# Ledger of designs, part 7: miniprotein binders against Uncharacterized protein slr1840

Target 1, 371 residues: Uncharacterized protein slr1840, of Synechocystis sp. (p73408)
Amino acid sequence: MRQILIAPDSFKGTLSAGEVCQIALDVLAPEFDCVAHPLADGGEGTLEAIANNLDGQWQTVRVQGPLPDQTVDACYLWLPQEETAVIEMARASGLPLVPVGEHNPEIATSYGTGELITHAARRGAKQIQLAIGGSATNDAGLGLLMALGWQFLDSQGQSVGWGGQALGKVAEIIPPVLNAFPQVTVLCDVTNPFYGANGAAQVYAPQKGADPAMVQRLDQGLRHFARVVREFDGFEINFPRAGAAGGMGGGVAWALETKIESGFTAIAKLTQLEQAMAGCDLVITGEGCFDHQSPQGKVVGGVLELAKKINKPAIIVAGQCQLSQTVLPNVLKIFSLVGPDMPLEKALQHPQTALKKRLVQVKQYLIQSQN

## First folded at step 22 (miniprotein; from r59 with Y59W L66I)

Design r65
Fold by OpenDDE base, look of step 24:
Structure r65 (fold): chain B 371 residues (1-371), chain A 82 residues (1-82)
Amino acid sequence: as target 1 above (371 residues)
Amino acid sequence: DLEEEIRELLREAEELIKQYKELTEQGRHDEAREVLYRFMLLMARLRYLAFWLGNEEIWERAWELIEEMLEIVRELERQRSD
């Protein structure tokens, strides 16, 4: 009996990785022994994907919201066996938490994300995986660091306050006195530097509610903060990936001496994807749209690379496929949800039905391949 | 030293609550917002100190003060709309 690892990404906007796994289990069992291994890239659904793979405990914490006058009940995932917390900053400091019309990256704070880290540390975390997608902020992680005991003072010795507006006011940095924090790993897939034309403010602040004038102020603030950090300890904060989440990638990397890893790599390691795949005969992976970038992409590309490395055959189940099978030598077959029997519009309206229908074909293909 | 800082933060927080009310009554809403943000910043620092000192009472008190302030904000906003 062939053991199959089902290791998909989410089908963006339609199915979670967990839902994809469940549908695959329902279709492929009992003829095949299937192991669900939902994956994520450190974006939306990361906590849910990990919670489906590991015995996790959801922790809900009251924290500072993205705006200074907001409080939120934010959740993170505690993994007691791994002594690891997985935190999505979007749960505390995310763009969706800001009311429509109130988006302001000059005042939005990452403080609540720092409180989640603090709570995780109190739970005994040895490791923290910090996903930093979906931020409302351009504060370079200042708020987060303040929650960890960092102080940022202006020329008058007063706190610089909240948000991206604070960055340009920083004159003095005071490190925390009381803290021993676990190792933090930042999950990030962007390569943007801290400031400049490709920096945090110029690229991402507009989608967070910044007008062109605000973008300029925020970028100037980031430049100023980078100078102050350099003067403080010699660290060059303007490196690739530092611009992630409005400069949080840089700020956290500096202050906590952390590594920035790809979301896939971190999740694959945390969930022991290689070990799981080694125990299987075949891997089924997939995503919403498999295109020319997908083989070099996040989840599906990572799964295929790993499968190739350990000599496991792979099947891809994609929402849409723009690639011919000939470019992927370790892929047995690609199945597209969209086909002559399933128009795109129908697949989008009924993703579960579309996936189930295609997985039946996968099942038939696998049965025929055993004969 | 940290206990004195906590006492100072609490005193300043009470004053900021008062200032917020006074500014709002005067129709100085932008200044009131700044006072609110400063208050929330003080409460943030207070929570940090309380956490690391293991003082759950002060940590809870910081949240109580936030809830009190935000209730005042909501009440005064309602009165303005009214």
Scores: ipSAE 0.674, ipTM 0.891, lowest interface PAE 0.7, mean pLDDT 92
Fold by ESMFold2, look of step 24:
Structure r65 (fold): chain B 371 residues (1-371), chain A 82 residues (1-82)
Amino acid sequence: as target 1 above (371 residues)
Amino acid sequence: DLEEEIRELLREAEELIKQYKELTEQGRHDEAREVLYRFMLLMARLRYLAFWLGNEEIWERAWELIEEMLEIVRELERQRSD
C-alpha cells in the first residue's frame, strides 16, 4: 500500500511533464496512491510545470516582441499567494517567436521581457522568478533594463537603441529615477561568462542566427559594455553564468542586484518538492532523453539527489538511459521506453503508448515487490 | 517635465509615420526601415512613461499609433510586391 510521488521532467519533443504524470496516475491507480509533481529545469515549459503544482493566474500582456517591428501577446504566471510572478523570457523575447530566416541577435531586443516585469510589479509581485532560456537576443538585457527606465546613451547623447548592435555604442549610463521593482531571481544553469571564447556571443549567438562576423561584433560589443559598466560603478560583469541568454545574466545581476539560481533548485523550492517527497514511500522520476548520448538531466539528477538525502527509493522511467557510470544506491530499477519491443522511431511516433507500456511494467514490478 | 516629453514623443511619432511613407514612395527602403525602428523605440518609451504615470489613455494611444504604423508598413509592402 505505498504512496508514490510522480516527479518527472518533460519528455521533450513528445510529452509534457504534466502528461507524463497523468499517464502514470492513470496506469498506477487504483492499486497505488500516487501524487503528481511535474517538474522543469527553468527552460521553456517552466510555467506549465509550476501551474500544475500551484494555484496561479495566467496574465496575458501585449508587449514588444524580439524583432523591433514585432509585437506579441505574452503570458506569465501570477502566484498571488506567494506574491510571486514567474516569467519565461522566451515568451516575449524568445527565439521561437522569430520567423524562420529572420533570426538576428544584433537587432533582437529583450524589451518585452522588461515589460512583463513592469506588469507583474503593478500586479503586486514582490518577487520575480525569471527563466531566461530560449532567448533570441544578445543584448545583455539592455532592452529589459530600458523597459525598467534605464537609459543607455551614445557619445552624441542619443539612445543606443535595441539589440546586440547597441552594446558597442554605449557611452553613458543613466539609472532610472525610481527603483521600486520586485526582487528578481534569474533561473539559470548555464555557466558561460559574459564574453570571450566561452562567452555568450561565441558559444550561443550562432544558434540565434549569427554568422562568424556577427559573432565577433557581438563579442566586442559585450566587451565594450563590460568596460563601460566597470567605469560606471566598478561592477565586474564578466563572471560565471553572466553570459546566459545573450548576456542577460550579467546585465540584470549588475543593474538589478539579482540572484542567479539553478532552475531545478528554484522550482523545487517553489513547489515544495522535498515536503511532497517526504510524504511518500517511493519516487518515480524520468525524462525523455531520446538522444542516447545525453547525460542525465538536471531534473532527474536533482530528484535522485534529494531522494538520497531523505532516504527515499526511486524508480527511473526514461526514453533512453546512460547510467552505467553513476552510483545510484536509492534507485530500485530503471525502465527505458526504447528497447527491443519499442524501437526509437516507434517511441517517438507514439510516445504515450510507449510510456504507458513501461509504466505497466513498473506497476507489475511494484506489485511483486509488495510480496 | 514628463508631460512635455509625452507631447514631444507624440509629435515625433506622427512625423516618423509621414517620413516612412515618403521614404518608401521614393524607393529608399533601408532608410524607411530605420525610421520604422526609431518609431517603435519611441513608442516603447511612450509606453514606459504611461506605465509610470498610470495613464491608460497614453498607453492605449501608443498601441493605436503602433497599429497605425504597422498597417501602413504592410499596405505599402503589398503595393511594392504587386
Scores: ipSAE 0.721, ipTM 0.916, lowest interface PAE 1.1, mean pLDDT 89
Fold by OpenDDE base, last read:
Structure r65 (fold): chain B 371 residues (1-371), chain A 82 residues (1-82)
Amino acid sequence: as target 1 above (371 residues)
Amino acid sequence: DLEEEIRELLREAEELIKQYKELTEQGRHDEAREVLYRFMLLMARLRYLAFWLGNEEIWERAWELIEEMLEIVRELERQRSD
């Protein structure tokens, strides 16, 4: 075993995927030749993970913030070689950008995310990867589409305005005159429909500042908008994943004819994870928690399934592991940061030290396995 | 005509700035907020049009107007707290 791929997720709240890779390189070198390949799930840290793998250029753009009276300096990642922009909705239309006490999904807009798409198009993007986690919005992407030239009018021919409150007022849809935007891929791991008991408003609007009455209004707005869209072009917007980011998954899929892919799958494709893994003898992956959900679409699960597909052995270094080693045949060993020698509290306080300690054990295991 | 639309948007934007000040001076803060949101909507449309027309001057003018409006908002809020 000569070459090792280090392909972790972030240890949420403690270490970035890049930091995990660096610690692994520092411990495993020079005895092993290691390649860093930090990953993400399309959530927080996605841009940073991609920037560490590819020759990316950070672009900072002044755009509309999540509230109509707010502007923000948002960044996205430009990949000139791939002619691809990677955009995180949270940088323009994110929940953390809303001042404390002003969370209002009836008013919050996705417009700034649309401005980032416009800027990327101007830069020459042929492809856009759109991560939609952490949104403040329940506007079904109305703001985003407005930034792309769509107009939504009420029964009086006036603009419906901003946010989720606008959805129930839409009477007329006017497509953009100029429709020269790159192909957009939405990164999404949720399966929520557009409206109803499991829809965008009922599930996600409360965490965005909606009270029960507001949730009901927002859901009615989504239902109304779905009807108007159906009347406009026959599109059924109430499909699985349409409820992502307050209905933006549905709105973007409708208006831009985009694909919705899992975050891992899109990032793995973009960063050429399979090719990198094929060039290595072993993959080391890890995340903050390895549980029964990890095989279903998390970074670790995706890496392990890919490793299995191409017959590569894997090692897991997890913050906490609830699974026994017997779950996957290609997993050589699981190393948990937390153990008898490292209590949870200590691991949380000193994640670098905890990780380094386990990586030393990984190194010892690998040396012993070669003998 | 897109140029006419731009002229109309700019004219309406200037009127909305004036209206915001007047409403705020009258203590009609909820109505002033609605005017502000409408103003930002006009600026959004203006930036869209400027982008597609390749008109950097109008693009910059839209941002200048936004900055002016937001400075007015901050100043009037400060005066109210004093």
Scores: ipSAE 0.734, ipTM 0.918, lowest interface PAE 0.6, mean pLDDT 91
Fold by OpenDDE base, fold request of step 25:
Structure r65 (fold): chain B 371 residues (1-371), chain A 82 residues (1-82)
Amino acid sequence: as target 1 above (371 residues)
Amino acid sequence: DLEEEIRELLREAEELIKQYKELTEQGRHDEAREVLYRFMLLMARLRYLAFWLGNEEIWERAWELIEEMLEIVRELERQRSD
């Protein structure tokens, strides 16, 4: 084994995927030829992971913020070779952009995310990769669609305005004058329907600042909007994944030629993970799972499945995860950051040191396996 | 039709700025907030139209009006806190 692909997820809350790659390169080189391939699941750090893999250009645009009275300078990634823009909704319409105590999914708008899409379209984007994690909104993408030229009117012929409060007021839909939008791929890992017990409002609005009464109003708004859309063009918006990002998955799928893909799958395709892995002898992947209750990372699972498909051996470097259930025959060894020599508290305080220590052990293992 | 819409949006924006000030002076803060939200919505629509028409002047004017309004908001909020 001479060529190693380093394809980690972020160690959430501690190290970016890029930082993990750099530490791995520093430890494993020059004894092994390593290629960095940082990955993400479409959540936080997605743009950074892609920017580290591809020749991307950061674009900064002043747009509408998540609250009506806010403006933000949001960035997205332009990939000129792929004619693709990668947009994180969280940069324009995210929870962290809302001041503490002002979280309100009845008011919060996705309009700024739509402005990023329009900017990317003008830049020449043929494809949009839209990461929708971390949204402040439950507006079914209404704001985003308004930024693309859709109009939503109430029974008096006035604009319904912005936010989840607008959904229940929609009486008339006016399509945009411009019909040519880039193809949008929504990066989505949830299967929530548009409304109901498992819908956008019931599941996700509480974490966006909704009280129980607000959740009920938002769910009724989603139900109303779904009816209006059905009456407008016959589209059934209440499908699996439609509830993503407060109903944006549904709204975007209805209004745009949209694909909904898992974040990992879309990023893996965009960054040509399979091709990169095919050129290597071994893949090293990992994630920062330090909580046994945390779901296994989609990135690690996806990398392992791909490695199995193309008959590449894999090594996992993870936090304290019970990865035993995901062990594929091609997994050579699992290295946990936490161990007798590295207590959890110390690993959390010094993640770089913890990772480096394990990567030294990986290096030793690989050297021994070659003799 | 789109050019007329732009003219109407600009006229309404000026009126909303005036209304915001008047409502705030009257202590009608909830109504003033609704005026602000409507203003921001109109400016968003104006930016959309300007963008697709390739009218950079109107696009810039929309942002100038937003900045003006938000400065007014900040100043009046400061005065309320004093």
Scores: ipSAE 0.644, ipTM 0.884, lowest interface PAE 0.7, mean pLDDT 91

Design r65
Fold by ESMFold2, fold request of step 25:
Structure r65 (fold): chain B 371 residues (1-371), chain A 82 residues (1-82)
Amino acid sequence: as target 1 above (371 residues)
Amino acid sequence: DLEEEIRELLREAEELIKQYKELTEQGRHDEAREVLYRFMLLMARLRYLAFWLGNEEIWERAWELIEEMLEIVRELERQRSD
């Protein structure tokens, strides 16, 4: 009897990673012993995937929302055995929290995300895994840092306030007296610098509600802030990945001396994916990828790279897969949900049925391989 | 030192609530919004001080003041719409 690790990403827009695992468990039993290991890459479904793998405690905290006059109840995942909190910035400072028509990165604040960090620190967290996708903000993390006790003052000695509008006003930086905070790792997979043509404001502020004039003001504010930081302690904040989440990547790297890490790598380490895979004979991984315009999924790539490293065979089940088996030597077979017998629209309307159909074929393939 | 800052924040919070009502009554809505934003910023500072000092009474008071202000904002917006 073969032991199989089921380690998928979500099928974006249709099935969570946990749902994919459950369907696979249902189809492959009792002939195969299966172990569910749902994954994520730091975006959609990250907290849920971790909660499925580890016995975490959800914490709900009332915090500052992205708009100055908004409060929200935001949750994060507390992992007491790992002394780690996993925080999704978007739950406190995310664009989905902002009503349509009120999107404004010049006023949106990351303060609530900082409040989640302080709550986790009080709970005993030594490590913070901070996923920063889906933000409403372009404040370089100033709000977050204010919640941790940093002060940013204008030329008159007054607080610069919240939002991207504050960046250009900073004249003085006062770090907190107490600096015993958890180690923060930012989960980020984009390489945008802090400012400039490919920077936070130019590339991402329009999606957050900025018109062209506002984009220019935000980019100029980021440049000014970068100059003030350099004058303060010599830190060069305009580096690759610093522009993530409206400059949050740069701001926390500077102020909290943290690292920016791939979302998949961080989640795989936290959930002990290598140990789980070593205990199985085969891994099944997959992703939705129903939209051909998306880049290759980092979960599938990361799982396959690990499987190759520790000499485990793999099977891929995907919505539509662009990779060839010949470029992936440890991959036994690739199954696509979409095909002549399951057109795209049908697969999107009935994703559980489409996945189940392909997993039955995986089961048949595996049974034949044992004989 | 910090106790004086907390006292001043509480005094200023009450003044900002009065200012918001006055400006809204006068139809000065952009200025009222700026007062509301300043109020929320000061309440965030009060929450920071209360949380790190372990003063649950002040922490609860800050949230009570926030709810009071936001209730006033909602009520005055209803009156305008009527």
Scores: ipSAE 0.708, ipTM 0.912, lowest interface PAE 1.1, mean pLDDT 89
Fold by ESMFold2, last read:
Structure r65 (fold): chain B 371 residues (1-371), chain A 82 residues (1-82)
Amino acid sequence: as target 1 above (371 residues)
Amino acid sequence: DLEEEIRELLREAEELIKQYKELTEQGRHDEAREVLYRFMLLMARLRYLAFWLGNEEIWERAWELIEEMLEIVRELERQRSD
């Protein structure tokens, strides 16, 4: 009897990674020994995927929201055995928290994300895994750092306040008296620099509500802040990945001396994916991809790379799939939810049914290939 | 002196609430929004100091003041739409 690892991403918008695993268990478990290992890439579903794999405790904290007059109850995951907290910035400072029509990265603050970090530190965290996708902000992490005790003052000696608008006002940086905070690792998969043509403001601020004039002001604010940081301690903040989350990548790296890792790599390490896969004969992975024709996201790609590394065969189940020009010899078969017997519209309306139908076909394939 | 800063923040919070009401009643809405912004920054500073001191009472007081101000903001905005 084969032991099968079920290691999917969520089918975004339709099924969580945990739901995908449960459907696979229901279909395959009578004939096969299945192990669920739901995954994520640092974005949607990251905390839930980790909670499905580890003994974690959800923490809900009232914090500052992205808008100055907004408060939110934000959740993070406390992993006491690992002395680690996993924090999604978007739950405190994310764009989805901002009402449509009120998106404004010049005023949005990351302060609430910093408050989650302080709460986790007080809880006993020695390590923070900080996922920074989906932010509403372009403040270079100033809000987050202020929550940790940093002060940023203007030429009159007064606080510069919050938001991207504050960056250009900074004249003096006062670090906190005590810096005994947990080690922070930023989960980041983009390579954009802090400022410039490919920087945080030019590339990301429009989707956060910035018009062209605001984009210019935000980029100039980031440039100004970079100069002040360089004068303060010589740090060159304009490096690859520094522009992630409105400059959060650069700000946290500078102020907290943090590592930046890919989201999938960090989650796979934390949940011990390699050990789980080594104990199985086959891995099944998958992703939604209903709104485009790419079968391989970061989770699927990462699972396939690991499977190849440790010589494990793989099956892919995806929402829509055209065969990539790159195939791996360890991939036995690719199943697409969308096909002649399951048109796109039906698959989107009935994703559990579509997935179950393909997993039955996976089961039939595996039974026929038992050797 | 963190204890002196906390006392000053609490006094200023009361003044900012009064200023917000006065400016809104006078129809000076842009200035009222600036007062609200300053109030929220001041309350964030108070929460940081409460965390630093491990002082639950100050922490709870900060959130009470925030709720008081935001309830006032919502009530006055509803009255304005009339």
Scores: ipSAE 0.706, ipTM 0.909, lowest interface PAE 1.1, mean pLDDT 89

